# Designs tried in a protein design chat: VHH binders against q9y6x5. Part 30

Target 1, 379 residues: q9y6x5
Amino acid sequence: LPPKLLLVSFDGFRADYLKNYEFPHLQNFIKEGVLVEHVKNVFITKTFPNHYSIVTGLYEESHGIVANSMYDAVTKKHFSDSNDKDPFWWNEAVPIWVTNQLQENRSSAAAMWPGTDVPIHDTISSYFMNYNSSVSFEERLNNITMWLNNSNPPVTFATLYWEEPDASGHKYGPEDKENMSRVLKKIDDLIGDLVQRLKMLGLWENLNVIITSDHGMTQCSQDRLINLDSCIDHSYYTLIDLSPVAAILPKINRTEVYNKLKNCSPHMNVYLKEDIPNRFYYQHNDRIQPIILVADEGWTIVLNESSQKLGDHGYDNSLPSMHPFLAAHGPAFHKGYKHSTINIVDIYPMMCHILGLKPHPNNGTFGHTKCLLVDQWCI

## First folded at step 19 (VHH)

Design uj8
Fold by OpenDDE, fold request of step 21:
Structure uj8 (fold): chain B 379 residues (1-379), chain A 121 residues (1-121)
Amino acid sequence: as target 1 above (379 residues)
Amino acid sequence: EVQLVESGGGVVQPGRSLRLSCAASGFTFSRYAMHWVRQAPGKGLEWIGNIYHDDSTYYNPSLKSLVTISRDDSTNTLYLQMNSLRAEDTAIYYCARHIWGEARHDAFDYWGKGTLVTVSS
């Protein structure tokens, strides 16, 4: 039987939640599988970019999803959550579900994973749900498991996406122990439901399952604000993205805009595009705007009339608060093994290996995940 | 204070057209993208479309042929033109302000109170 893989994402699940809260179901999952304690995600640490990095193995500059809000100056197109279905934005890379589906006797399924409801390179997932936040986890799970069991050609790769604990993290902040405890308990219960469903269907022993996330969450405060309107008039630039990484499109001379912003706050780094630190791998794409502003951890870039959140993400990808985790279970994985750290782009070549797919060129390192896999040597 | 006030709703017959307005105040309207959403009785929120600061428009594919979104920055007003209305278009219509950088939740930070559109024979 061809190997099968289910990739599950709980958006905004910070890695250290595992240490600070109780997850009976997830811990059982881990006990019978593997855990990577920290996954270094890609910069910027936002939802669309990182989810696409997971399934492409590419840095954001390479796969072209460089933010949740984007603007392409050549085509004058805009990208956002509400208008994310134009293949134009996704076609700079080939996600794993497309690769998988193009193989003989294989199909892919998706429950609301970013990009899965879009024809990428003229290929859309054989089975998918249009994104709808109102659809329950149960319904998503039911569809995914139905497709995994009853499809012809068989579904060999599936994705499942859930919006929590990200939404709650934004609302309450990650340091709100009371509210986050409640939220995270619900997440653990959902994991329980997932495992139970798989067991009931007889999939548990033969299905490879990865549970991961795209980013963490940091605590924000009204005491840590950077107001751009105090530094520059709005008529001098177009705002493409705001916080914690602002994307600035100058309407006047770029240098003049830069000079107005460079000393706006001691808690914000201002970069010309060509001066963006190499470690971010966030330079070589036209969708990256001429100037980016990067707030320090926990600082929020605001406008005079902007709303505020108690938690946010998108910061430097080296920050532990931005890091998610990865847990996995199935025939391909060891049991009871814990690993310290991998890069989020490493997940792609690992998944390709599990599925027997030839990976597209990517930025991942398969060697980083060898210790997780039963068929590999771990040094 | 940011305020959005929808108007223009009412009872209309099928096949008719209706133009909704959204009056914005308390913020620099011209630099924000604006959205229209609706909620039919017993249904969830449905995104209709948006318009960016540069007048670029995007629509729900299911509604694209029936709606046109426009804006007047001089009057801080957002518009939704609806044509060939059907009973299924009965809903409360909301204008909402775009929020940057959000994904899959809370894509809007401010909403109006909505205006009711009833399409009935």
Scores: ipSAE 0.902, ipTM 0.955, lowest interface PAE 0.5, mean pLDDT 96
Fold by ESMFold2, fold request of step 21:
Structure uj8 (fold): chain B 379 residues (1-379), chain A 121 residues (1-121)
Amino acid sequence: as target 1 above (379 residues)
Amino acid sequence: EVQLVESGGGVVQPGRSLRLSCAASGFTFSRYAMHWVRQAPGKGLEWIGNIYHDDSTYYNPSLKSLVTISRDDSTNTLYLQMNSLRAEDTAIYYCARHIWGEARHDAFDYWGKGTLVTVSS
């Protein structure tokens, strides 16, 4: 039987939501499989970087997707959600769907995982959806399951992405129990639909399914704003990214820009690129700007304006509020096992093992995930 | 208060050209990327393209040969030039302000009220 894997992300699903809210369907999924209670993600704790880290096993500095907003000074190229299709941005790494697609008698499928509608190393999944936020979860799921069941060569690796609870987490904040409870119940119902669809199609017994996320969410407030325009004239720099990690491209002497910013707020750390803490693994890429500003948890960097967000992410990856979870079910995984933590970069070598793929050089450690797998001895 | 006001819409014949404007106020226009988005009757939003502070432009591939986006920072104005208009280009056209660092949910924090373009046979 060929090994098959479906990787699912619910964006912005903070690990402790699982303890603080009711998830009957997700808890049944976990009970019949494995749980990793906390996944330590990569800095910056943003969507595109962490989704690419999952599928490459690399730190952001190594895979080149260093933020949701980027600028390359040599080519003068810009990157954003609206403008994310240039392979230039993605080609510093080889994601698992490219490696899988290139195997004989295999193909990959994708429903909107970041990067899957880009031809990376001149390779795109045989079956994919162009990103469109208006496409329902049901349609994404129907396409993925149809491709898993009815493709030649067979689809052995598939990705599925959903925007919630991230969008609602930004809108309401994670501390809004009433609204987040309603949102999270809808997500649990989608997980129930996913499992039922797989069972009805005869896929459930032989498909490995990972349900995970890229980051968490922390509460923000109008009382916790850092007004960047009060510290420095906007004419002295180009802003590449804003909050909670600002990326600053100086227009004048870099040291002068740094000195104007260093005392801007006690709730913000200002780093010259060479002084970024080593634990972030966020230094050795030309796409990382000469100065970054890192707001404290729950603080928002603004440009002399109020903030519309009640929740945000992107903060220090040591913060528990930034950590997602991972659950998995399928023939490769134990039943009823709980594991405390892994690094998000560890997911890639585990997935390569499940699929029988040789991993590219990466920052993950296969040993960290051995206890999840039935074919490995846990020590 | 951030404000975006589109103008230049109206009824236009197929095959003709039309230029839309977006007047921006209440923020430092020159530092922001700006977008054009449209919504045809009964359809979802369709991204047309954007322009960055340095005049770099990016377009929806399906529209690339038909549209041009430009900006005038001295007048805080964003422009959309549309050529060879077709009946399917009938839509409400919006300008929108870019948000840095967002992904997979709305990439814009402020929208205009829109201007209607009707391409009639």
Scores: ipSAE 0.816, ipTM 0.921, lowest interface PAE 0.9, mean pLDDT 94
Fold by ESMFold2, look of step 19:
Structure uj8 (fold): chain B 379 residues (1-379), chain A 121 residues (1-121)
Amino acid sequence: as target 1 above (379 residues)
Amino acid sequence: EVQLVESGGGVVQPGRSLRLSCAASGFTFSRYAMHWVRQAPGKGLEWIGNIYHDDSTYYNPSLKSLVTISRDDSTNTLYLQMNSLRAEDTAIYYCARHIWGEARHDAFDYWGKGTLVTVSS
């Protein structure tokens, strides 16, 4: 029987939700498997970049998905959630589902993980769903389990993506206990449904399952706005991305744009590309704009408007509020083991090990995750 | 405040062309990407396409040959040209303002109220 892995993401699931809310189903999953309490994600702490980092093991500068909104000045191409299908954006790396399905007698399946409906290096997931936010979790799960159970060659790697609690975290903010408790209970019920479906189909004992997320969520406020239009005339630059990390393409001399912005707010750091802190690993890609603006936690960069968001993410990846968790269960994993932290890029080499795949060059460290695995001596 | 107002809808015969307009106010239109989205009776929302500040356009592949999006920054107006209209193009058509840096949930921060296009007769 070849090893099989299902990778599940619940978008925007902040690590400390596990301590602050009740998750009977997820806690049962954890009891019989492993937990990593904090996963240090990559900067910027946004959805597309971090989902691609999980499946490539690369920092954003190395895999080329550097934000949810991008512009390439040479080709004049734009990238956004609405037009994310051009392989140009994705081809700077090889995600694990491509490597997996190129192996003899293996295929890959995907239910809406970012990039799985794109032919990356002329290779698209063997079975996939085109992204559509209206498709229920149940339908995504039904497709994934059908493909895992009935495909020839067998599906050995599968992904499943869900938009919550990110959507509700933006709407209510992570500190809204009443609304977030309701949202998180629904997510726990979905995890219960996942486990129950896998048991009923006879998949549970021989399938490795990772449940993780891309980032957390921090509280925002109308009292914490940074109005760019108060600092610089909009005609001096093109805005590629806004908040909480703004990407600024100068229309005039870059130094003049920098000087107009550098003292705009004490709650925002302004970086020339070459001055971006090395710890971000966010410099060496042409898609990173000449100037970036990094708001302090809980601050929102706006264009002379109020903000409708009560929660946001994208901030400095050293912030605990930006960190997700990772839980896993299956024949590759110990039972009842808890680990404090890993880097999000470490997930890729661990998954490659579980599947018997040779990892591409990456930024992950297998040693950080070996204590989660039954076939490893961890000290 | 930010407002988007669609116009130009109505009843048209199959095979004809129609141009919809979206009047924008309350923001600097020229710096934003703008979108067209439609909803046919009993169906979900369908993204038609967008246009960026630099006039770059992207379209839903299923509609690409049938539609053209343009903008006039001097009048703060977004346009949708639809050609060879079919009965299945009957829908409410919305313009929407692009939201930077969001993924997988709220792709747009402001919507118009829509304009109805009925292809019949």
Scores: ipSAE 0.812, ipTM 0.917, lowest interface PAE 0.8, mean pLDDT 94

Design wk10
Fold by OpenDDE, fold request of step 21:
Structure wk10 (fold): chain B 379 residues (1-379), chain A 127 residues (1-127)
Amino acid sequence: as target 1 above (379 residues)
Amino acid sequence: QVQLVESGGGLVQPGGSLRLSCVASGFTFSGSDFTAIGWFRQAPGKEREGLSDIYGSSESFTSYSDSVKGRFTISRDNAKNTVYLQMNSLKPEDTAVYYCAAGEYIRGSDHWTFDYWGQGTQVTVSS
């Protein structure tokens, strides 16, 4: 039988949470599997872009999901959390569940993973749930495990997504130890539920499971605000995305807009599109706006309205606070092995290998994950 | 179909206490980990401000603005589908119309959004 893989994401799970809080269930999961302590995600460090990078192995400039909010100047289309179902936005890449279904007589399943309820290249996940935050983890888990056990053709790849600890991280900030400890305990309990469910169904020994996240969380404060209105009149530009990476569409001469913004704050870097640092791999896409503003860690870009968030993400992907982790268990993975770091795009070729799929061209490096896999030589 | 109805407002002296209630109908706020009920207020000539919210299906999570932290306590009764705001040590500056709101967290939004609002209840703190 073909190998099976379940990819689980807990949104906004910062890597160092593992060091600062107790996770008995997750630690047990790790003990019987592998851990990558830090995963360097893609810039910008946001939910839609990074989840799509995990399943495509591509930088954001390549897969085309360059932010949670996007604008295409040619078609005049908008992308956002409330408008994410147009295949137009997703079709610049081929996610792994599509590959899984097209290369083999297999099925894919998905519970709330970004892009899974959208037909991409005229292919949609064989089984999926329309996104609805009100659906419980239990129901999501039940559907996923049902599909893994009872589908024909068999489901060999499945995704499971959960919105915590991101939702609470935004509300409390990562430095709120009292509240975040409770939030993270719930996450650990959910992991316990996941493992228990898999064991009860007889899937645990044969199913490969990856538990990861898309980004971390940094502490914000009302004392660290960058007010754009103090630097430029709103009539001179359209705001496509705000904080911590603002996407600016000039309504007047781009250079003039740039000049008004370039010295707006010592805690914000202003880039013309062509001057965006190469290390971000965030330049070669028409959906990236002509001017990008990047706030320093913990700083919030605002207009006249103040932000109520005490935690945020989307910052420089080199910042440890932005990094998630990766844990994995199953026949493809070693037991009791820990690795320091990989790139988030490296997950895709690894998953393709596990599933026996030919990967599409991607930015990942399979060599970075070889030490995690039992069938590979670790240098 | 979603409705929120506030009650419990009134006139109190400085240092006094009030307990506001928000009865929700058309949905169960404890049915989702990502549904929140929040209290807001708006004083004359001022912008509406968030004070406190509560969310979670089984275990509840609460948050407070700095302006009310230590004085106000948000709680809920799941059986009654009601959220409460216990307001202690009231000050004249707390005079406002208090609103209950229902909202949710949505993947990729990076914020809690409140879309349903009650009619509000007047709270007046005066000697």
Scores: ipSAE 0.927, ipTM 0.965, lowest interface PAE 0.4, mean pLDDT 96
Fold by OpenDDE, look of step 19:
Structure wk10 (fold): chain B 379 residues (1-379), chain A 127 residues (1-127)
Amino acid sequence: as target 1 above (379 residues)
Amino acid sequence: QVQLVESGGGLVQPGGSLRLSCVASGFTFSGSDFTAIGWFRQAPGKEREGLSDIYGSSESFTSYSDSVKGRFTISRDNAKNTVYLQMNSLKPEDTAVYYCAAGEYIRGSDHWTFDYWGQGTQVTVSS
């Protein structure tokens, strides 16, 4: 029987939550599997880009999902959370569920994972749910596990997505120990439900399961605001994305716009597109706007609007507060092994290996995950 | 189809208390972990501000603005599909029209949005 893999994402699960809070179910999961303590995600550290990086192994400039909000100057199209169904945005890469279905007589399943309810390269997941935040975790889990267990051709790759602790992280901020402890307790209970469901269905021993996240969360404050309106007239540019990485489309001369913004705040770096630091791998895509503003950790870029968010993400991907974790369990993984750090793009070649798929060209390094796998030599 | 109806506003002296109610119809707010009911207010000449919200399908999660923390308490009755705002230690500065709103969290939005609004109820705190 072909190997099976379930990829689970809890959005906005900061890596150090594991050190600061109790997770009985997740710790049990880790105990019987592997843990990567820190996963360096891709810049910008946002939901759609990073989830697509996980399943493509590509930096954002390569897979083309460069933000949660995008604009294409040629087609005049917009991408956002309310407008993410156009294959135009996704077709610059091939996600693993498409590869899984095209390389072998296999099926894929998905519950709410970004891009899974969109036909990419004219291929959509064999089984999927249209995104609906109102659908309970239980229902998502039930559908995924049903498809894993009863499908023909068999589902060999499945994704499961949940919006917490991101939603609450934005509301409370990650430093709210009282409220976040309750939120994270709920997440751990959901992991317990996941494991229990898999055991009840007889899937636990043979199914490879990865639990990870796309990014962390940093504390924000009303005392750390960068008001762009104080630096430049709104008529001089179009705002494509706002905070903490603003994407600026000038309506006047780019240099003039740049000069008005470059000294706007000591807590914000302003880059012309060609001057974006190489380490971000965030330059070689037309969907990246001519000017980007990058706020320092914990700072929020605003217009003449008040922000109610106490937590945010999207900052420099080298910041520990932006890093998620990865835990895994199943026949492909060791038991009781802990690893310090990998890159988020490294997950893709690992998953391809587990599933016996030939990976598309990617930015991941399979060597970084060898120590997690029972069939590999760990140097 | 979705409707929110506020009640319980009125005139109260400083230091007094009021209890606002918001009855929701057309949807069940307790059915989703990512549906929220919130209270907002708008005073004359000021911008609308968020005060408190509540969400969660089973366990309730609440939040408060600094301006009302310790004085206001949000709660819900799932059976009645009603959310309450208990307002204690009211101040003249609390004078405003108070609105109930329903919203949700959407993947990739990075914020809670409120799309449905009640008509508002006047709260006046004066000697």
Scores: ipSAE 0.915, ipTM 0.956, lowest interface PAE 0.4, mean pLDDT 96
Fold by ESMFold2, fold request of step 21:
Structure wk10 (fold): chain B 379 residues (1-379), chain A 127 residues (1-127)
Amino acid sequence: as target 1 above (379 residues)
Amino acid sequence: QVQLVESGGGLVQPGGSLRLSCVASGFTFSGSDFTAIGWFRQAPGKEREGLSDIYGSSESFTSYSDSVKGRFTISRDNAKNTVYLQMNSLKPEDTAVYYCAAGEYIRGSDHWTFDYWGQGTQVTVSS
């Protein structure tokens, strides 16, 4: 039987939700498979960059999706959450679904994963849905399972994306236990539905399933605002992205803009591009702007307004609150094994191994995931 | 065409109650997990203020601003495609034009965006 893999993301699922809330269905999934308790994601800890890092094994500077909002000065192109379809942005890497469907007798399917509705290197996922948040989880799952069961050439790699708990996490914040408990219970019910559907269709025993996320969520507060307008006149720069990592394109001398910003707040680090810490792997791409501002955890960079933001992400990737988890089940995986941590870029070479694909050059380390796999020695 | 129509405004005495309605047409409110209906208000010379919203396809999720929590209750009737705002213990500072708005969440936006607005209904708290 050819190996098959379904990669599922629940956006904004913070790793410690697993121990702070009840997940009967997800815990059953983990009990019969594997868990990685913390996945160290990439900086910046935003949705588009981290989803692309999972499927390319690359740091953001290497795959070119460096934020949810970007500007390219040479082409004058803009990228945003609602303007993401230009292949220009995605073509600095080759995601796993492209590599997979170019193999003999294989195809790929996708339900809403970032980039899967874009023809990357003139190749779009063999079966896909155009992004539309109004499409229910049930409909996404129905399409994915239909394609896994009824396609020629067979679908061997599939993705499924869901916007929760990110959407509600931004609205309530992770400290709202009452509301987040209800949100997370609904997500656990969706995981139960996923497993039940796979069993009903006869897919469960021979399909590898990874359930993971791109980032976590931290609490914000009106007591933790950084008002950028109080530090610098808007005429001195173009704002490419705002919070919690602001991307600043100077309109005047760069050093003068830096000097106006460096003392703005003790809760914000200001970096010239060449001074961005090496541990971020966030420097060597033209889409990274000349100055970035990095707010401390739970702090929000605002313009001249006082709107409260209750939950956010995008902060330093060393913060445990920014880390998701990974769980997996299927013939490639051990049963009942828990692992402490991996890097998010390690997921790509592991998936390539499971599918029998030669990985493109990447930043992942296959050895970090060997203990999850039945065909590897855990030593 | 998406359309929102508010009703139920009027004159009320301090401490009184009022119920606002928002009828949606051109879309089904409960058809998406990521569509919200919110209530906002704007008093003369002041900025528009968000008060409450409701979202979810089968199970309702609600939020409230601190200024109205405990006094106002948002609810909906999916069969009528209608959202309500029950306003109790009204004060003179609640005097404003009240708007309903439809918003959505999309991947990577990091916030809910309200793009469709009703024309508003006046609420006046005074003897």
Scores: ipSAE 0.820, ipTM 0.920, lowest interface PAE 0.8, mean pLDDT 93

